# Ledger of designs, part 10: VH-VL binders against L-cysteine S-thiosulfotransferase subunit SoxA (soxA)

Target 1, 259 residues: L-cysteine S-thiosulfotransferase subunit SoxA (soxA), of Chlorobaculum tepidum (q8kdm7)
Amino acid sequence: EVNYQALVDADVKAFQGFFRKEFPDVKLEDFGNGVYALDEDARKQWKEMEEFPPYELDVEAGKALFNKPFANGKSLASCFPNGGAVRGMYPYFDEKRKEVVTLEMAINECRVANGEKPYAWEKGDIARVSAYIASISRGQKVDVKVKSKAAYDAYMKGKKFFYAKRGQLNMSCSGCHMEYAGRHLRAEIISPALGHTTHFPVFRSKWGEIGTLHRRYAGCSNNIGAKPFAPQSEEYRDLEFFQTVMSNGLKYNGPASRK

## First folded at step 22 (VH-VL; from f5 with heavy chain S30D)

Design g4
Fold by OpenDDE, look of step 22:
Structure g4 (fold): chain C 259 residues (1-259), chain A 121 residues (1-121), chain B 108 residues (1-108)
Amino acid sequence: as target 1 above (259 residues)
Amino acid sequence: QLQLQESGPGLVKPSETLSLTCTVSGGSIDDEWYYWGWIRQPPGKGLEWIGRIYYEGYTYYNPSLKSRVTISVDTSKNQFSLKLSSVTAADTAVYYCARTPYTSSGFFDYWGQGTLVTVSS
Amino acid sequence: SYVLTQPPSVSVAPGQTARITCGGNDIGSRSVHWYQQPPGQAPVVVVYYDDDRPSGIPERFSGSNSGNTATLTISRVEAGDEAVYYCQVWDSSSKHYVFGGGTKLTVL
């Protein structure tokens, strides 16, 4: 029997090894801070901003939404254990449904199961609830398991997506976030791929609001001239699954502010 | 009490375009938790998936039909539509519109009653 | 392309158990759904995610999936169970909803 976890662990080691080699002065745990781990000036500004983070109100709003009663008297709080501190439980591969389940998917699944309308996927209330959950989950270790063939297949699809060149620019996620990590693209420093999923949802200054990881994926697709996939599509869920696995051992530190 | 209802011409000439509309009632097509799709069944034969659409316009099509199929959505009318171009007798079938949860493993939980479309000169 | 294989027909006497198989390469790594289609009617899901049953579907309907074979089991078969049954999966590689060829269940 194939030990899929062992295969994945080897990938994680190699992936993280790449970044440790490229950025020897960056501690592994600091990769979750993205470009702020690479640029001292940006980091300084970020630290100042974190005294009054732009996502603070969203976290508060998310808390309210999390506890807001549904029509049936239940709430999102009733769907999640540990007081809602469940960021570290997602994403996971559902062995019954044979698909990756993300936090945002779980949130809407809870709502739909309770007769409520699902949130939009990329911004708004979904991001606020996700932000709240992330905030109370800070410090949890990323520990996504890949134990079955089906899970491994999903993982490999995510991996394939990550390395596949797409769009008019013929670029892959790795083409930017590995090969050009730490380099300037126009006025922006390209973040290392390691740790990408630890700090979402994010308040991006470019957005002027908080948004989900899949919103960012769509944006990246647009940046390279590729048609985005739907939020929470199989493609993006698998990508999130792969990227999160690659960040195993890091700590969740969302929500966060980004440029 | 979700209901799907197919509508459109029951007869189409060869080489023309088959056009059908599915009207959804008892639920909103712009619900983020569902895809909407088309499935057909030639007389006396099995089921064949045609394609699906998300309300934001994301589509997947059967590879064998992709070049001829267009699925669109009209949220204002709570409808989605199928266009199949260059039809032949092989396209004669009962056409069903259906809903599937916004999941990867996807099954069709609600179906229309189906509408027979015959391709004949 | 991924292919699901079903026997064309299965016959059972009333009160007996019918088993309809759906073969596919490593189908156990996929989620299988089953539909019942009575004559002249639209299909209705009777089992989904291998062994879950929708509300309103009798407990007589059950499913299993492992290896290369998924099975729909209908216990205590009734005359009203006579229909064509289809298995279905989502093939993520080809981005295709795949149906089996269907199995006609005849109640003798």
Scores: ipSAE 0.910, ipTM 0.946, lowest interface PAE 0.6, mean pLDDT 96
Fold by ESMFold2, look of step 22:
Structure g4 (fold): chain C 259 residues (1-259), chain A 121 residues (1-121), chain B 108 residues (1-108)
Amino acid sequence: as target 1 above (259 residues)
Amino acid sequence: QLQLQESGPGLVKPSETLSLTCTVSGGSIDDEWYYWGWIRQPPGKGLEWIGRIYYEGYTYYNPSLKSRVTISVDTSKNQFSLKLSSVTAADTAVYYCARTPYTSSGFFDYWGQGTLVTVSS
Amino acid sequence: SYVLTQPPSVSVAPGQTARITCGGNDIGSRSVHWYQQPPGQAPVVVVYYDDDRPSGIPERFSGSNSGNTATLTISRVEAGDEAVYYCQVWDSSSKHYVFGGGTKLTVL
């Protein structure tokens, strides 16, 4: 019988070991802070923002949306345990449906199951609800399990995606966010892949608004001349699953602000 | 109540393009929770999936048909369409439009009534 | 490409149990859906995600899936159950919704 969790745990150790070797002065726990763990000036700017974070009103709106009654008298709160402190439960592999379920998928599934219109995927109210849930889940451990062959297959599809070169620039997620992590690309420092999923959703100054991880995936695809996949597609959900597994042992710390 | 209805010519000449439209009523095609698809059934034969579309234009096609298939959406008319180029007698079938949840392991939860398209020289 | 294999026909007496199989390599790692197609009609889903039923489908329709075989079970078969039954999965590697060849259920 194959121990899929042991195979995945070995991959996690190797992946995190790469970043420990590349950034020996950065503590593992600090990779959840992205570029702010690598760059003193970026960290100073970030600490200023966190006194009056740009996402503060989005969190407040997300809380209101989370508790707002549907036409049937239920709310998003009816679908989620622990008062909504559930960031640490997502993503997970659903063994019945044989697919990865993200937090954003679960939010819209709750709405559709209760006769409500789904939110748009990449930004807006889904990102506000996600931000609220993240804000009340801070400190929850990243501990994604891969226990079945079907879960391992989804993990491996995400892994293959992460390392595959694509687009006009013939680049991969790993090329930018592992091989070039910490280097300058124009005016930006390329963030390390370790800890990427711990701090979403993010308010990006480039967007002028809060947005989801999958909005960022589409933006990165465009930057290398690759056509994006649909938001919350199988491809991007499996990518999120792989990336989040690679961050096992870190803590969720969203929402965040980023350039 | 959601309903799907196929429409288009019942007869197409060989080498021409088969064109069908699915009209959605009782629901919106620009829905983030669903894909919209086409499935066909040659007379006396089984079901064959053709392709699917997400309303923003993302498509997957059956690999065996991919070079000849285009699926598109017109959200202003609440419709999606099928074009199958270079048809032969083998493309004679009942054509169904259908809906599936925005999941990869989904099933087709609503079907149109189907429309027979005959390819005849 | 992934292949699903169904027997072409199954015959049962009224009131008995029909079992319709869907064979596929490691199909137990996939979600299996089942459709009923009465003569001259569009298919209707009767079981999804291996063993769930839509509202309006009698509980005598049930499903199972393990190893290399998924099974649709129809207990207390009625004449109205005569139809062709299809199994279906999603295959991620080929980006393809795969249907079985169909099984004609005859109620004698």
Scores: ipSAE 0.748, ipTM 0.885, lowest interface PAE 1.5, mean pLDDT 92

## First folded at step 23 (VH-VL; from f5 with heavy chain F107Y)

Design i1
Fold by OpenDDE, last read:
Structure i1 (fold): chain C 259 residues (1-259), chain A 121 residues (1-121), chain B 108 residues (1-108)
Amino acid sequence: as target 1 above (259 residues)
Amino acid sequence: QLQLQESGPGLVKPSETLSLTCTVSGGSISDEWYYWGWIRQPPGKGLEWIGRIYYEGYTYYNPSLKSRVTISVDTSKNQFSLKLSSVTAADTAVYYCARTPYTSSGYFDYWGQGTLVTVSS
Amino acid sequence: SYVLTQPPSVSVAPGQTARITCGGNDIGSRSVHWYQQPPGQAPVVVVYYDDDRPSGIPERFSGSNSGNTATLTISRVEAGDEAVYYCQVWDSSSKHYVFGGGTKLTVL
């Protein structure tokens, strides 16, 4: 029997090894801070901003939404264990449905299952609820498992996506976030791929609001001239799954502010 | 209660375009949790998926039909439509519109009653 | 393309158990759904995600999926169970909803 977890663990080691070699002065745990782990000046500014984080109101709003009663008397709080501190449980591969389930998907699944209208994806209430969950889950260790063949297949699809060149610019996620990590593309420092998924959702200054990881994926697709996939598509869920696995051992530190 | 209803011509000439509309009632096509799709069944034969659409316009099509199929949505009318170009006798079938959850491994939980479309000169 | 294979027909006496198989390469790594289609009617889901049953579907309907074969089991078969049954999966590689060829269940 193939030990799929062992295969994945080897990948994680190699992946993280790449970044540790590329950025020897950055502690593994700090990769979750993205470009702020690489640039001291940017980090200082970021820390100042984090004293009054722009996402604070969203977290509060998310808390309210999380506890808001459904028509049936239940709430999102009814769907999640540990008081809602479940960021570390997602994403996971559902062995029954044979697909990756993300936190945002789970949130809307809960709503729909309880007769409520799902939240719109990428921004708004979905991001606020996600932000609240992330906030109360800070410090949880990323520990995504890939045990079954089906899970491994999903992992591999995400991996394939990550390394595949796409769009008019013929670029891959790895092409930027590995090969150009820490470098300036135009006026922006490219973040290392390691830790990408630990700090979402994010209040991005460019957005002027809080948004989900899949919103960012779509943006990246646009940046390279590739057609975005739908939020919570199989493609993006698998990508999230792969990237989160690659960040195993890091700590969740969302929500966060980003440029 | 959610209901889907197919409508359109029951007869189409060869080489022309088959056009059908699915009217959704008792629910919104703009619901973020569902795809909307078309499935057909030739007389006496099995089911064949044609394609699906998300209300924002994302589509997937059956690879064997992709070049001839266009699925669209009209959120203002709570409808989605199927166009199949260059039809032949092989496209004669009962056409169903259906709903499926916004998941990768979903099933079709609601179906229309189906409408027979015959391709004949 | 991914293919699902069903026997064209299965016959069973009333009160007996019918088993309809759906063969596919490593189908156990996929989620299988089953539809019942009575003559002249639209299909209705009777089993989804291998072994879950929708509300309103009798407990006589059950499913299993492992290896290369999924199975729909109908216990205590009734005359009203006579229909064509289809299995269905999602193929991620081709982005395709794939149906089996259908199995006609005849109640003798």
Scores: ipSAE 0.935, ipTM 0.961, lowest interface PAE 0.5, mean pLDDT 97
Fold by ESMFold2, fold request of step 24:
Parts: C-alpha cells; structure tokens; sequence
Structure i1 (fold): chain C 259 residues (1-259), chain A 121 residues (1-121), chain B 108 residues (1-108)
C-alpha cells in the first residue's frame, strides 16, 4: 500500500524549497525562464529577441511536418489528441511497457506504427515537430504522476543519475545546477535545475539551430569528460522524467532561445 | 520482408577470436527505432544474450562476457558484427543475430537462422 | 544478477491447455516476453509486453504477469506447438536481457 506519489511530492517540495531559499526574489513560475529569471539585462535582451524569435521558422516547418500525410493517408496529427496541444502529457510512465515515454519517443513511435521512417533523435525534423507541439501547448501545467512501484523505480533511477558524479571532472547535474546555480562559469551564468525541462526544444546560438533536451544532455556530458548515453536511452528518458517531476507546478513554455 | 543472416567461420581455435557478421536485408540497420543484438545457445542448452548495439555505436554487453565482446556496425554494408576474444570450448554455440525495438523493456522480434560455431583445436 | 525460473518440462494432451510459468522476484513490475523454439529452429516471439501477440501468432497463445509469476497459456494445444518455450525480461540494474532456462512442451 505505498503511496508513491506522496513520496515524490515530498521530494518536489524539498527540491523547489532549495531554490526558493537560494533565490528568494525569483517567483517559482519564473524558473522556467532559466538565466532570464536571474539576470535583468539578459531578460530584457531575451524579450526583445522574442519579437522575432530565431525558432519561428522551425515552428512553421514543424506544423507542416505534423500535418503532412503519410503514405497511408494518416499524419502525426492522427496519433495525438487536442490537435497536437499535448506537451503537458509528456513525459509519462507507461504502465504496460514499464518505461518512461517522452514526446520525441511518441513522435517516432507514431511514424513507425504508420510505416514511416523515424526521424533522427537529437535535432532536425523531430525538434521542429516538437517545437510546433510546444508552441501550441504553452501554459499547460507540468503535472507528472508517479503512481506505481515501477514508475517510482524509473523516477529513482533518474534521481540517482542527477546526483551521481561522472566523467573526468567528477561532476554531477546537481553540482552544477543546484550547488553552483547562479554562479559565473567563464562568460555564462549557470542556470538553476528547476525548470530545465519546461522550455525545450531550444534554439541555441552555439548550435545555430533548434535542438532537443537530449542533445543538450549529450553536450553537458562531453563538457565534463563523460561519454554520452544514446539519445532517448533509458538513462536519459529517466533523467528527463525526474527533472520534469521536480518542475511539477510550473508551466510548459517552449520552444525557447538560449545561448 | 526483413531478414537477418549470420555469416562467418564455423570453426575457431581455442584462445583465438570468434568473428561473425549479420547482414540485414529488407530493412536498414541505420534505423532510429531499433537495436541490433547477438544471442547464443550452446548445444542442448538455453539462450544467452551477448550484447546489443544502436547503429551510432552505443552498446550494452552481457556482464559475464563484457571483457571479451565487441559489437560493431558497418552502415555502408548494412551489417553488424560480433567479436568474442579468447574463446574456449564453452563458447561453442549456435549464434543468432536479432533485432529489438528501441524501448528499454524490448524483445527480439526478428531472429536470424543461427550459425553453429565450434571451438576446437 | 536477476534470475528467471521455468519448469524444465510440461506435458499436455492435444486439445487441452498448457500453462508454462516463469518465476522471478517482483516479475509483475517487469514486462515479460515469450519465445517459441521448435526443434532445430530459431526462436520466434509469441507473446510480448506480458499479453500482446505479434501478427501471425494464433489467439490461443496468451500471457499474464503479476506478483512473482508470469504465465504463458496455450489453449487447444496442437502437435505443432511442441517446442521449447523461453521467458525473457530486461534488467535495468545490470543492463542485461535475461532468459529463463526454457520449458520443453510435450504434446502426447
């Protein structure tokens, strides 16, 4: 009779409480804006950029891809309810397959189930479709459920990953994005972990293109001298699950632009 | 239809390296929705998983074999390969290549016919 | 090292129901897959994700999974069902596909 949701909700309160204490002037809802919630000059510059956002064409292309007929006459729209306004449904734990399902996984599953070739995982058309879905889902509540033992086990694997030190630099997600959040590293301000997953996919100036959360995970792994896991691997899907649960109560706000 | 076909020497001397190739036809190995794996079966015994690969090079190996096994892909030939080093008579088995969906709790939905490899002097 | 246990053999009369068990600690929290291997042939999946069937597998093949036991059920057994049956799971802790030892189904 374990109430797994209650255990997770207690973790969420402690996690969010850490950031409320460290950044008392930042509203909880604004953590989805990352560095733009911490730095007034960056926020002003970002708001000016949002008048003509760099991802605008990617959203338009994503809409076209979402509605493009497959060979069988169906489209991605056939697999998703609410006209594709479904960002708030992902990630979730699939109780039959006993695994986390991400939005990107669901996109490719739809294509394969309809006889189409899957998209590449980290960037390109999958990020464009994800950007479209995110754009029409803005304001949906982050409300990830953890209600079974199997779901809790996946959550705990993501949690252990988040806190585990890795790579040649012996660093963890938590070390950078909790302990050093708000500090300068070279020319960058390290963003708080709270709200990390709410705004993907992102157009990064360093990439010159839109990309997925799991592309960002691989980049961070390389920076600390750790070998990345495969995109949409169990490890990265469980990490996304944990991180998104920690943002329960925030709102989805993707796609976004970042450095 | 998708078909998987194992190929390689049927006889390998002890302490040498067992090398097998799986040729995929009727589908592409460069498919983001699948892993490609090797499973073996000693004569009269059960199935033992060896390892799997995603076509970009990511691998998992059976912990009991991990120090001796390498799985690789050649996307230009639509093939993936198994190398098992330092073999003994205990490595005599039918070797299967197989495909599994890109899910964590996956199953092997297509199998090759298998090839017997005997380790003997 | 996660372990799956299967009975080594099951005998059943034609037309009757065969039940093949796969035991494991908390196996109900895992997805279980079942393979049929006729003599001299490669295995073929007959049930996956506990109770789904691939196209081409008769409906008389079914599965269940709860607690510490998964079961493959073959209704109206035919002589052509004579084979060795394996259960399989994925173990996230060891990153290992684990097979049971196999159950030889004899139809007599």
Amino acid sequence: as target 1 above (259 residues)
Amino acid sequence: QLQLQESGPGLVKPSETLSLTCTVSGGSISDEWYYWGWIRQPPGKGLEWIGRIYYEGYTYYNPSLKSRVTISVDTSKNQFSLKLSSVTAADTAVYYCARTPYTSSGYFDYWGQGTLVTVSS
Amino acid sequence: SYVLTQPPSVSVAPGQTARITCGGNDIGSRSVHWYQQPPGQAPVVVVYYDDDRPSGIPERFSGSNSGNTATLTISRVEAGDEAVYYCQVWDSSSKHYVFGGGTKLTVL
Scores: ipSAE 0.739, ipTM 0.882, lowest interface PAE 1.4, mean pLDDT 92
Fold by OpenDDE, fold request of step 24:
Formats: structure tokens, C-alpha cells, sequence
Structure i1 (fold): chain C 259 residues (1-259), chain A 121 residues (1-121), chain B 108 residues (1-108)
């Protein structure tokens, strides 16, 4: 019998090893801070901003939404254990549905199951609720498991996506976030791929608002001249699954502010 | 209660384009939790998936029909449509519109009653 | 492309148990759904995600899925159960909703 977890663990070791070699002065746990772990000036500015985080009001709003009663008297709080501190539980592979379930998907699934309208994806209330959950989950260790063949297949699809070249620029996620990590591209320092998923949702100055990981995925797709996939598509969920697995051992530190 | 209703011509000539519309009532086609799709069934035969669409325009099609199929959505009318070009007798079937959850492994939970489209000269 | 194989027909006497199989390569790694289609009607889900049952569907309907075979089990079959039953999966590789060929259940 194939030990899929062992295969994945080996991948994680190799993946993280790459970044440790590329950035020997960066502690493993700091990769979750993205470019702020690489650039001292950017880090200083970030630290100043974090005194009054731009996402603070979104977290508060998210808390209110999380506890807001549905028409049936339940709430999002009714759907999640541990007082809602469940960021570390996602993403996971659902062995029954045979698909990756993300936090945002679970949020809307809960709403729909309780007769409420789903939130729009990528931004707005979905991001606020996600931000609240992330905030109360800070410090949780990333520990995504890949146990079954089906889970491994999903993992491999995410992996394939990560390394596949796409778009007019013929670029892959790895092409930028591994090969060009720490380098300037279009006046921006490219973040290392390691730790990408630990700090979402993020308030991006570019957006002027808080948004989800899949919003960022879509943006990256546009940046390379590739057609974006739908938010919470199988493609992006598998990608999130792979990237989160690659960050196993890091700590969740969302929500966060980014440029 | 959600209802789906197919509409369009019941007769199409060979080489022409089959056009159907699904009107959704009792729910919004812009609901973020669902895909909308078309499934057909030739007389006395099984079910064949044609394609699906998300209200934002994302589509997947049956590979066997991809070159001839176009599915579109009109959120203002709460409708989505099917166009199948270059039809032949093999395209004679009952055509169903259906809804499926916004998941990768979803099932079709609501169906229209179906409409028979006959391809004949 | 991924293919699901069903027997064309199954016959059972009233009160007996009907088992309808759906074969597919490593189908156990997929989530299988089952539809009931009475004559002249649209299909209706009777089992989804291998073994979940929608509200309103009798407990006589159950499902299982492992290896290369999914099975719809209908216990205490009634005359009203006579219909064509279809299995269905999502094939992630080809991005295709795949239906089985259907099984006509006849109640003797």
C-alpha cells in the first residue's frame, strides 16, 4: 500500500529546502510574512501599518456576521467548532465528496444549508468572515494531511497547476514565486511561494479592501495574461490545497496587510 | 420553490443550430452556489451531459460536443441558453436544463421537465 | 474518457431487494450519485455522495461505493420503484459529468 502522506512529506521537505537555501537568512516561520521577511524597508513600513491594521474593521465586521442569526435561529457560529477558530482545519480533502474544501466554501455551504444566500466570493462579507476566523486562529500550525489516493490526486493537480506555464507570458506560479522570488518584477518584489496561504485573507492597498486567496490567484492569472478560473473552482481549490500543504509547519498569521 | 423550464423550437432542420432557453424561477441564476447545465436524452437512450455555466460566464462542455456547443447566461432575465450548431438526426433528444451545486463533485438536484427537440428535414 | 457501466436491466419481485451496480475504474475514488427516472419524467436524485439520501427519499434506498463498483440498493422493492436508474460522477481529469448507461428496474 502506498503511503501518500510520506510522498507528500518528502515534497514538503524539498519545497521548503529550496527556500531555505535561497534565503538562508530567513527563518522558516517568517516566510508567512511574504516580502516583509525579505526586505527590511518594506518590513519597517509594514510594522508601522500593523500598529493600526487596515483590516481591523473587517475583522470586527466579520465577527458580527459570524454571530448574526439566520432566519432559522442558527448562525455561522453554529456550523464551526472551537468558537470559530478553525482556520487550521482548512483546506481539507473531503473523503466523501472527493474534493478539497476551503474555509470560504465551508462558510457559504453553511449559509446555504441554513437557507441563507451565499456571500459573493473573493471580497466583501466572505472575506470579512474569513478574516475574523483567521484572526482568532492566529498561531495555529499549518498541518494539512494527505491520506488517501483521492486526496493525493487532488494534491497532485494542485502541484501540476503550480508548476505549469500559462498565459501570454508563459509563466507558472513557480516561475515567479520560486525562480524570481525576492527579485523585482514590474516594480514589485516577488514573494516566495512558501507561506503564501498562511496569511489570508489580506487587505491589499492595491484593492483598497480585504480579499481572499482566490482573488489573489485570479489577479496573478491576469498578471501573466492567462484567463482566470472561477473563485473556488476545482483548479484554485487544488492549488490552495497544494500550497497550504507546502507550508506545513508554518503558523497561520492572517488576516494581513499587503501592498 | 425553484423551477426550471426549457423553451425553444421542437423541430430543427439538419445543419441548422438548435437553440434552447432555460428560464429559472423561484431562485436567482446569479446565486453563487450553483452551476447551471444542460443534459440531453435521445429517445430510448441514456443521459448525456452537454455542458455547464456559472453565472459569471465560466463554462465547461462535453468534449464530444465542445466544438458545436455554446452555453450562455442572461442574469437580467434569469435565464441561460444552449446553442448546438450543425445538428444532425443524432441530436434528436429530450433536452433538460438542470442545476448543480458549485462543487467539483456535484450532482444535479433540480431539473426542468425537458423539451423534445427533433432534427428532421 | 471515463466510462461508467451499468447492467441494462434488473428484475425483482415485490418485497425483495434490488441491487444496481455501476462499474468504473477506481470509482471508489470518486463520489457517485444515483438518479431515478420514471417513464416520461425527469430524473430525480435518490442517493448522492455515495450513500447520502435526500429528504423525501425512503430509507429503502441506499448506496455504497468502493474499488471499481458502486451499488444502489433498493430494499423492500415496490411497484412504484420501477424506473430507469442512472449513476453519475464528475471526472476531474476531463472536466466531464459522466452518466452510466442506465439500468431498467422491473418489478415483477
Amino acid sequence: as target 1 above (259 residues)
Amino acid sequence: QLQLQESGPGLVKPSETLSLTCTVSGGSISDEWYYWGWIRQPPGKGLEWIGRIYYEGYTYYNPSLKSRVTISVDTSKNQFSLKLSSVTAADTAVYYCARTPYTSSGYFDYWGQGTLVTVSS
Amino acid sequence: SYVLTQPPSVSVAPGQTARITCGGNDIGSRSVHWYQQPPGQAPVVVVYYDDDRPSGIPERFSGSNSGNTATLTISRVEAGDEAVYYCQVWDSSSKHYVFGGGTKLTVL
Scores: ipSAE 0.935, ipTM 0.961, lowest interface PAE 0.5, mean pLDDT 97

